# Designs tried in a protein design chat: miniprotein binders against 8-oxo-dGDP phosphatase NUDT18 (nudt18). Part 27

Target 1, 325 residues: 8-oxo-dGDP phosphatase NUDT18 (nudt18), of Danio rerio (Zebrafish) (Brachydanio rerio) (q568q0)
Amino acid sequence: MDSQSSILEENLEKILRGEGLEFDSVAEQVDPVTLRKNVCYIVGAVIFNSKEEVLMVQEAKRECYGRWYLPAGRMEECESILEALQREVREEAGIDCQPITLLLVQEQGPRWVRFIFLAEETGGSLKTTAEADDESLQAHWWDRKSPLPLRAHDILSLIDAGLKYRRNPWFPVTQPVDFPCHVVCQRLFLTFISSRADADDRLWLLMSNNNTSHHPRLPIVVSFRTYISKAVSKLIEDCMPSSYISVHIRGILGVQHNGRIPGKTDGICFNTLVLLENTEEGAEIGSPPSLETDCYRWQEVTNQGLKAKIIERIKDGSVLPFQSL
Key: E = the ipSAE of ESMFold2; O = the ipSAE of OpenDDE; V2 = 0.75 times the mean of E and O plus 0.25 times the DockQ between their complexes.

## First folded at step 18 (miniprotein)

Design w7 (from z2 with L31Y; at its last look DockQ between E and O 0.77; V2 from the best seeds 0.80)
Fold by ESMFold2, look of step 18:
Structure w7 (fold): chain B 325 residues (1-325), chain A 81 residues (1-81)
Amino acid sequence: as target 1 above (325 residues)
Amino acid sequence: SEKVRITIIVEGSPEEIREFLKRVEEIAKGYPLWVVVIREGNRVWIEIRGDPEEVKKLAEEILRIARELGLKVEVEIEVEK
């Protein structure tokens, strides 16, 4: 029997593959964000050579002069995230690179968002002290054992994550995709998993009813001058304003950004995987919480292949980590 | 009537966070308040909204639990109209 997949299922598959979806307008009356005015994006690279030594740069800034760090820097106007990465590695280390995957997205909200990549060397030559400038003094491959005065120790876990991913990837390759966005926001895969003692788990996804389309759309929550991860509470308050609700942000499925028009497309959309936690021990969990509004509804994911993919990502934690500092 | 919102932010080890969340859930269920717990790794946001006296009571209990467990704590307070 020939059956056409629903538009919803196709869109969910695109997001799960990291391809993203075109960004719609948001309900709030908000102005676009502007790079270096009210948003700051930082890129950083973890790059290994054949001896598993990591690329490090010696800082030229007065505050950390002579200390070592990963190649990293601020995104500039009209750049994609990937273009910023490649420019920063070239400027600070003299190395051309190709991104392999995002390893971690971090926020120090609202101060900055940082994109850490695992990448590979594709050319160039290591910057020497003769080429020292305001960006960096030099670059070296570090064996990760010899003493080296680090600018900060936060990078040690990033280097370890890069090594582990290279040896045994635990989430699919995830890279930013080229879609414009005027705000900093999350498109939420807000999930609930129900179970009974003698049956397979059921998967529910929170959907918006107030889109301009005939098919359901995933909710979008906007962040302004606050932590991105905290914004999920706004959706929960809209849907369940008189309840005790516990959620677990698992990570992100993708990052959407374009940056082509300063002051208009400087935003980012994160596709965020969130699990609504089960608060009852030992009891069977049959259905998602009741919603206190008609603006949203629970949609069961009945396609068995799609359901299995989503549940696997949730249970295994096979998603790009997102970390608030 | 006027309502308040408090956000309590804690950070700790996985075991400390697990114990913290268990204790918070048990005590929060006894209050007539909106409570959202957001976990991201070893970081937890707890948003509480409602009657000022009830919010204050629950927040003080949660802060006591966090202090007992030695968690890193930050608090934000907002008065709503």
Scores: ipSAE 0.815, ipTM 0.926, lowest interface PAE 0.4, mean pLDDT 87
Fold by OpenDDE base, look of step 18:
Structure w7 (fold): chain B 325 residues (1-325), chain A 81 residues (1-81)
Amino acid sequence: as target 1 above (325 residues)
Amino acid sequence: SEKVRITIIVEGSPEEIREFLKRVEEIAKGYPLWVVVIREGNRVWIEIRGDPEEVKKLAEEILRIARELGLKVEVEIEVEK
């Protein structure tokens, strides 16, 4: 095997396991994001007890005073996503927790990202009204049946997702990994599959050629003034301007975030699994769309084991859900 | 020549989105326009770029399909100079 092919396969395997890769300098001079200035990250926890009751907190904020929500809050400077989660659950509920997995990532453009975890209680005691402060009034284990005045009903779907995952995990355990990034971006695991009736499926990955490194790399798309999910459109426009292209964002393979240096490492890199479909009339049935730029190329995945793993993840949807709001 | 970009954002169930996208694909092939469909869960972005008159026609047809299926729709328009 060419040394380059071996390195690529190893890197693809890392990404598929939810591991990180070093963030390469994006050719586009995009200004770094800064937490609480031009980006906001929110963490939230779905925590169940042995009775399948969910941990709820009563809001102390004037706008939603006395209503109930999941333990959730904004990340602070110089903390990891996990540190923020544990801090917010402790501050709002008095509970110590450990994450089981990310359940869902939500966005409202690059300036607002929410990380929802399934977590478990490891200690602490429920916050009481005697301990009420500006963070929360109290915490309660909710049976999900009794009437409770909710701040918002969006938590019901999150609770259901947590219950579903706990009963039958439908994607691998995914936790943020410690890799610095200065922008909010996606590393695109962009795939094309050709299915043939009488042959094994062929699989291609879109690779970037513009890297200072001699090694083929996955494309990175920076989200600027648009939804993170929509940011792939620019890459498609640059590569395939003449075609009808359908892109299906399957979900997240991994999340890279460091958060240690304000204004330098406040960014996030999402390793995103994407399936591209081309419906061009007269295209050879089974080849990826032609590219109109040398900045990118299709790379066929010939390793049968790796190919099978990637196709399985695509078909099963066994990836961390990503949702634009 | 002035180019227009229209983004149509649609939300619906997976079944509704599948039917919607099938019908959009059939119509969009008839236009000499750049069209990208981005699907994420229950949300779809359709970006259309090209001649203003042709873009408008295709957008109107897509919007008609979305309305017929009872989908939630938003539209963004950008004029490129």
Scores: ipSAE 0.804, ipTM 0.932, lowest interface PAE 0.4, mean pLDDT 91
ESMFold2 (binder alone), look of step 18: mean pLDDT 83; pTM 0.811

Design w8 (from z2 with K29R; at its last read DockQ between E and O 0.88; V2 from the best seeds 0.82)
Fold by ESMFold2, look of step 18:
Structure w8 (fold): chain B 325 residues (1-325), chain A 81 residues (1-81)
Amino acid sequence: as target 1 above (325 residues)
Amino acid sequence: SEKVRITIIVEGSPEEIREFLKRVEEIARGLPLWVVVIREGNRVWIEIRGDPEEVKKLAEEILRIARELGLKVEVEIEVEK
């Protein structure tokens, strides 16, 4: 294997393990995003005690006063995603925590992105009504059975997912990695799988070309005031503008964020696993669609171990879910 | 000379989405239009770009299918300059 192929395979392995890749640049010049001006990030925590009761906080806000929810809140300037999580849980519940894994990332179009974590208590003590403030009135462990007036019921499925993951994980532990990014974008792990009944599957990845790089890189698509997940269509239009194309976003392999320089590093890069669907009934499809530009190319993954890992993640859906609301 | 882009967004159960996607492919494949279907869980975006009359025709057929299946639907339209 030559040096360019070895570097590519090493980078693919890093992304698959959730380690990410240092964010280099995007081809399109876009102004940096700014926290609380044109992006809003929310963190939320699912934390269980030894009785499998879930940590809940009682809201102090007038609009939902006295109702209960997961510990959750907006990320502040100069915070990492993990720092925001730990701060919110401490402020609202009095509990110190450490993340176990992201459980789900959600978006509400261009309005916000929410990071839901499974986490564990590492210290502190439950906030009592004597400690009530603007953040919350108190915190309790909820048995998930007794009546409790909830702020919203969206958290019930999140709690169930946290319990399921704790008992029987179905995707690798995934935590945000500390790489700066100036935009909201996706690094697309866009795959095509060709199948023949009498042979092993073949796997292809869409790679970008760049005259400043000695090896191919995964494409990056920047989000412009729309759903992050929808932005994959911009890449498809760039390279396959005359075609019918169907893709299935499987989820994300990792999240990259730093936040150290407000207004410059407030962005996020998602490493997104995408499958280009084979749609012709009964036919063997031996190659991916033709590309209508030299800015991209299909790269076959010939390393059998790496190919098997990628195909398994796609077919089993063993990835961190990403949900557009 | 003028092209239009329409985005149809649907949500439904996994079973409803599976049937929807099958029917959309049957009517959209092979048309002289750019069509991208993006599935993420129970949400689907369908972007259609091309001649305004052809885009409108396909979009109306897709919306009919969505209505028949009881899907939640949103539509966005952009005229490309």
Scores: ipSAE 0.824, ipTM 0.930, lowest interface PAE 0.4, mean pLDDT 87
Fold by OpenDDE base, look of step 18:
Structure w8 (fold): chain B 325 residues (1-325), chain A 81 residues (1-81)
Amino acid sequence: as target 1 above (325 residues)
Amino acid sequence: SEKVRITIIVEGSPEEIREFLKRVEEIARGLPLWVVVIREGNRVWIEIRGDPEEVKKLAEEILRIARELGLKVEVEIEVEK
């Protein structure tokens, strides 16, 4: 095997396991993001007790005073996503927790990203009204049946996702990994599958031909003024400007975030699984769309084990959900 | 020549989105326009770029399909000078 092919396969396997890769310098001089200045990250927890009651907190904020929500808050400077989660759950609920997995990542353009975790209680005690402060009034284990004035009804779907995952995990445990990034971006695991009636499926991966690196790299797209999910459109325009292209964002394979240095490492890299579909009417498209640039190329995945694994993840949808709001 | 970019954002059930995308493909494929469909769960972005009159025509047809299916729709227009 060419040394380059072996390195690529190893890197693809790392990404598929939810591990990180070092962030390569984006060719575009994009200014670094700064937490609380031009980007906001929110963490939230779905925590169940032994009775399948969910941990709820009563809001102290004037705008939603006395309403109930999940433990959730904004990340502070110099925090990891996990540290922020544990801090917010402690501050709002008095509970110590450990994450089980990310359940959902949500975005509203470059303005905010929300990380929702399934977590478990490891200690602490429920915050009481005697401990009420500006963070929360109290915490309660909610049976999900009794009337509770909710801040927002969006938490019901999150609770349901947590219950569903706890009963039957439909994607691998996914935790943020400690890799520095200075921008909010996606490393695109962009795939094309050609299905043949009488042959095994062929799989291609879009690769960046960045002359600065001796090894093939996955494309990175930076989201600055658009939805993170929409940022792939620029890459498609650069590569395939003359074609009708359908792109299906399947979900996230991994999240890379460091958070240690304000204004330098406040970025996030999402390793995103994407399926590109280009079905010409009635033609079995035996090959991926032609590219109109040398900056990218299609790489066929010939390793049968790796190919099968990638196709399985695509077909099953066994990836961390990503949702644009 | 001035080019226009129109983004149509739709939300709906998986079944509604599937039907919507099928109909969009039927009308958008083969046109002298750049068309990208980005699907994420129950949300779809359709970006159309090209001549203003042709882009507008396709966008209007897509919007008609979305309305017929009862989808939530948003539209963004960008004029490239």
Scores: ipSAE 0.820, ipTM 0.936, lowest interface PAE 0.4, mean pLDDT 91
ESMFold2 (binder alone), look of step 18: mean pLDDT 81; pTM 0.784
ESMFold2, look of step 19: ipSAE 0.816; ipTM 0.927
ESMFold2 (binder alone), look of step 19: mean pLDDT 81; pTM 0.785
OpenDDE base, look of step 19: ipSAE 0.812; ipTM 0.933
ESMFold2, fold request of step 24: ipSAE 0.807, 0.804, 0.810; ipTM 0.925, 0.921, 0.924
ESMFold2 (binder alone), fold request of step 24: mean pLDDT 81, 81, 82; pTM 0.786, 0.785, 0.787
OpenDDE base, fold request of step 24: ipSAE 0.780, 0.777, 0.775; ipTM 0.927, 0.926, 0.925
ESMFold2, last read: ipSAE 0.797, 0.807, 0.770; ipTM 0.920, 0.923, 0.906
ESMFold2 (binder alone), last read: mean pLDDT 81, 81, 82; pTM 0.786, 0.777, 0.789
OpenDDE base, last read: ipSAE 0.749, 0.726, 0.781; ipTM 0.919, 0.912, 0.928

## First folded at step 19 (miniprotein)

Design c8a (from w8 with L31Y; at its last look DockQ between E and O 0.88; V2 from the best seeds 0.82)
Fold by ESMFold2, look of step 19:
Structure c8a (fold): chain B 325 residues (1-325), chain A 81 residues (1-81)
Amino acid sequence: as target 1 above (325 residues)
Amino acid sequence: SEKVRITIIVEGSPEEIREFLKRVEEIARGYPLWVVVIREGNRVWIEIRGDPEEVKKLAEEILRIARELGLKVEVEIEVEK
C-alpha cells in the first residue's frame, strides 16, 4: 500500500523500457547550459542500402575538402536530436531517413557529445556534384572495400557497430526521448547485487533522500568540464568518502533532450546503468556498503519481475554503449 | 591537513584491463586512502585522495603496473586545502 514504492517501481520500468522520466530539477543549483556556448552536440548516421553499402558524404570544408565521412554535423538551436539527425542527412546526402536506434554515444565532457544512429533511408535521392554546396560536394554508397580518402578513420568502428547491430542486436531499440533538461547530467541506476549459493540474488539501488519530493528518486550527477562518465565519482565521494569503491559503468538505458521547447532546454540527461562491485574488504556478506550521509539510502528492489529485468541488463550488458574518448 | 587528489586514466584491451584492476585492488588494500575505480569499457579512471605522501606512493605503484602491462596512461593532479 506504499504509494511512494509503487511510484518508484513504475519509474524504474519506464526507464528500463527506454521511455525515460520527465526531468524536473537537480539538488544542487547550477546554471543551465547553452548550445554553442558551453555544450556542443553532434549527430551522425550509419545508413546501409540493400547491398550493405554505407552512406558517405564528400566534405566541402576547406580543411578536409574532397575527403569522405559519415553524414554528421552539429545540432542547432530549437531542434530535437532526431530533427538534427534528419536535417544533417538531408543537407549533406540528399536522403530522408528514419532512426532505427541510437547505436552509441561518444563524449569528451559536455562540450563534445556525439550521437551515432543506425538509420534507414525513407526517401530523397543522393546528392550529386551538380548539387554541391557548403554542406557537401556529393553523397555515395560505399562498398566498405574500395579505397576512399577518408576524413578520419574513427568512422570505421562506427560502421562496424552498425553492421553488428543489424545482424545481431545486443540491446533493445533505444531512441532519444523528448524531455527537456537544463544541465548535462546522468540519472544513475547505481546497483549492488548480493549473491549467495543458497538464495536468490538480491538487488539494491542507491536512492536520493530528496527534500523537494515525497517519493524516492534516482540520484542525478551533473557534469561540468570533465568526462561525463567520471562524474559518478562525485556521488561516491558524497556517500562513501572513507572507502575503496569500484564501479562498472555498463552503459546507458536512454537519452533525454528536447531543445524544441523554449527556455533553458539545451541540456541532456543520460539514464546510466552502473554496477557497484563489492571489492571492499570487511563488507557484510551480501550487503551494500555503508553510507556516510543521510542524503542517500540503499533501497532493495523486492518486486521479483523488476529485479530480474534489471539484473539481466547488468549481467548481459544489454545497454546502449557510452564511450568516453 | 593538506590533501591531494590524483586521477589516473588507463586504456587497454579487455584482458589487460582485467589484470590491471586485479593488481590495483590488491595493492590499494594496503593504503589508508579514498580510492574510487570507475570502469567504462576499455577505459578506467582511478581517483585517489588523501595524504600527499600516501597518494604519491600508491600512484607510483599503479603507474608502474600500467606501464608493465603496456596500457595507455594519463594523469591529472589536484591539490586541496
Scores: ipSAE 0.812, ipTM 0.924, lowest interface PAE 0.5, mean pLDDT 87
Fold by OpenDDE base, look of step 19:
Structure c8a (fold): chain B 325 residues (1-325), chain A 81 residues (1-81)
Amino acid sequence: as target 1 above (325 residues)
Amino acid sequence: SEKVRITIIVEGSPEEIREFLKRVEEIARGYPLWVVVIREGNRVWIEIRGDPEEVKKLAEEILRIARELGLKVEVEIEVEK
């Protein structure tokens, strides 16, 4: 096996496991993001007790005073996503927690990203009204049946996702991994599958041909003004002249974030699984779309074990959900 | 010549989205336009780029399909200079 093919396969296996890869320098022209200045990250926790009651906090903010929500807040400078989660749950609910997995990532472009975790209680005590502050009034274990004045009804779907995951984890445990990034971006695990009636499925990955690196790399797309999910359209526009391209964002394989240096490492790299479908009438049903640029190439995955793993993840949808709001 | 980009954003159930996308594909293939469909869960972005008249025509047809299916729709228009 060519040394390059082996390295690529290893890197793909890392990404599939939710591990990180070093962030390759995006084009020099992208300004770094700065937490709380031009990007906002929010963490939220779905925590159940032994009775399947969910940890709720009563809002102290004037706009939603006395309404109930999940423990959730904004990340601060110089903290990891996990540290932020644990801090917010402690500050708002008085509870110490351990994250189990990311449940959902939500976005409104690169400026607003919310990380929802399933977590478990490890200690602490419920915040009481005597401990009320500007963040929260009190915390309560909600049975999900009794009337509770909710801040927003979106938490119901998050709670349901948490319950579903606890009963049947439908994707691998996914935690943020410590890799520095200066922008909000996606590393695209962009796949094309050719199914032939009489042959095994063929699988291709779109690779970036960076002149500076001797190693094939997955494309990185930066979101500036659009939804993070929509950022793939620019790559398609740049490399695929086809009149009709269908892209299905399956979800996230991993989240890379460091957060240690304000304005330098406040970025996030999402390793995103994408399935591309091309239905051009004249293209051999068995090949990926032609590319108009040398900046990218299709790489066939010939390793049967790796191919099977990737196809399984695509078919089962066993990836962290990503949602644009 | 001025090019226009229209983005149609559609939200619906998986079944509704599937039917919607099927009909969109049938229509969109008949246009000499760049069309990208981005699906994320129950949300779909359709980006159409090209000649303003043709883009408008395709967009109107897509919007008609979305309305017939009772889908939530948003439209963004960008004029490329």
Scores: ipSAE 0.789, ipTM 0.927, lowest interface PAE 0.4, mean pLDDT 91
ESMFold2 (binder alone), look of step 19: mean pLDDT 83; pTM 0.812

Design c8b (at its last look DockQ between E and O 0.77; V2 from the best seeds 0.81)
Fold by OpenDDE base, look of step 19:
Structure c8b (fold): chain B 325 residues (1-325), chain A 80 residues (1-80)
Amino acid sequence: as target 1 above (325 residues)
Amino acid sequence: EKVRITIIVEGSPEEIREFLKRVEEIARGLPLWVVVIREGNRVWIEIRGDPEEVKKLAEEILRIARELGLKVEVEIEVEK
């Protein structure tokens, strides 16, 4: 095997395991994001006790005073996503927790990203009304049956996702990994599959031909003002300006975030699994769409084990859900 | 002058599947750049090209979405 092919396969396997890769310089001069200035990250926890009751907090904020929500809050400077989660659960509920996995990432462009975790209680005591502050009034274990005035009904789907995952984890445990990034971006694991009736499926990955690195890299797209999910459209426009392209964002393979240096490492890199479908009339049934730029190339994945793993993740949907709101 | 129209659609998996099928049938072979981005039950359709042709396709897509009872949002950008 060429040394380059071996390194690529190793990197792809790391990404598939939810591990990180060093952030490559984005070709576009994009200004770094700064937490609480031009980006807002929110963490939220779905925590169940032994009775399958869910940890709820009563809101102290005037707009939703006395309504109940999941423990959730804004990340602060110089903390990891996990540290923020543990802090918010402690501050709002009085509970110490350990994250099990990310359940869902939600976004409204790069300026608003919410990380929802399944977590477990490790200690503490429920916050009481005697401990009420500006963050929360009290915490309660909700049986999900008794009437509770909810702040918003979106938590019901999050609770259901948590219950579903606990019963049958449908994707690998996914937690943020410590890799610095200065922008909100996606590393695209962009795949094309050719299914042949009488042959094994062929798999291609879109690779960046960045002259600065001797190694093929996965494309990175930066989200500026649009939904993070929509940011792939620019890459498609640059590479495939021709007819009809269909892209299916399957979900997230991993989340990279450091957060240690305000305004330098406040970015997030999402390793995103994408399936591209092309239906060009007259293209050889079984080749990826032609590229109109030398900045990118299709790389066939010939390693049968790696190919099978990637195709399985695509078919099963065994990836962290990503949702644009 | 080129126009970019983005149509955002939300619906059930079944509705989205039917929607995408009908969109593909009308959008294929047109001299327009069309990208469909699917994320779960949300779809972005970006159309770029000549204003009249873009508008025509967008109107047809919107008609399909309305017929299926889908939630629809539209964004229009004029490229100078």
Scores: ipSAE 0.821, ipTM 0.938, lowest interface PAE 0.4, mean pLDDT 91
Fold by ESMFold2, look of step 19:
Structure c8b (fold): chain B 325 residues (1-325), chain A 80 residues (1-80)
Amino acid sequence: as target 1 above (325 residues)
Amino acid sequence: EKVRITIIVEGSPEEIREFLKRVEEIARGLPLWVVVIREGNRVWIEIRGDPEEVKKLAEEILRIARELGLKVEVEIEVEK
């Protein structure tokens, strides 16, 4: 094993463990994003008490006055995602909390990204009507059975996801990690698996060439105005512009964000797991598609332990869900 | 002059599986760039190439989506 292979394998292991990687700069002509100008991030919390009742807040806004929702709100300047979560739950419900895991990331492009957390109460006291303000009127534990006028029903599936995860987690605990990023982007684990009836699977990853670093890198695609998930097509066009290509976004392995310097570190990097699918049933497909540029290459993963971990995440779908709306 | 079309569909898992199979059958081997991106029950299909070939494939894909009762959105971009 040489130094470059060892570095790549260690970096892949870090991402699989949810530790992330320091984010390198993209081309200097790409302007940093700015919170509340061209990005908007929302945090929301699913919190249960010992009776499996869910924390709900009563809305104070005129348009939905008196209706109920999960604690949720916009991230503010200079906050981490977790700090935003804890602040919103405290402001709206009076409750201190600690995150257990991200449950789901939803998006309609960089101007609307919602982070839904499963979290646990660690202190505080439910907000009462005597403490009503512009953030909320009060907070209650909801038994999920009694009638409650909801602001919107989208939260029902979020609450169900929280219950399911508590009872039987289907992906590893995943929390945002503290790495700065100046754009909204995806670091792509774009994988190809050869599947033959009479042989073990082989795994390839798409890697970037032609950078100024001595270390191999996973490709990064930047999102500007449209769905974040759609940006995968830009990479495919760059390296396979004459081909029919089908990919399946499995979900994300992690989220990287810092937020400490407004207008400079307001971006987010998602470590996204993508499978290039076999598109012809019955055909033996032993090699990934040809690349039409030398800016990228297919790198086979030959370390058996690492290969097994990646394939397991792909086949079991044991990744944090990422949902475009 | 090249045209780029993005077709976005959403449906049940069974509808999406059938949709993807039928799209592959009609798109494979055409002189077009085609990328299919699946995320759960949402699919983006991006097609780029000669306007007449792009139109032909897009109409076939939309017909399949209609037959399966899928939710559909379309975006069109003309390139020089």
Scores: ipSAE 0.824, ipTM 0.932, lowest interface PAE 0.4, mean pLDDT 88
ESMFold2 (binder alone), look of step 19: mean pLDDT 78; pTM 0.722

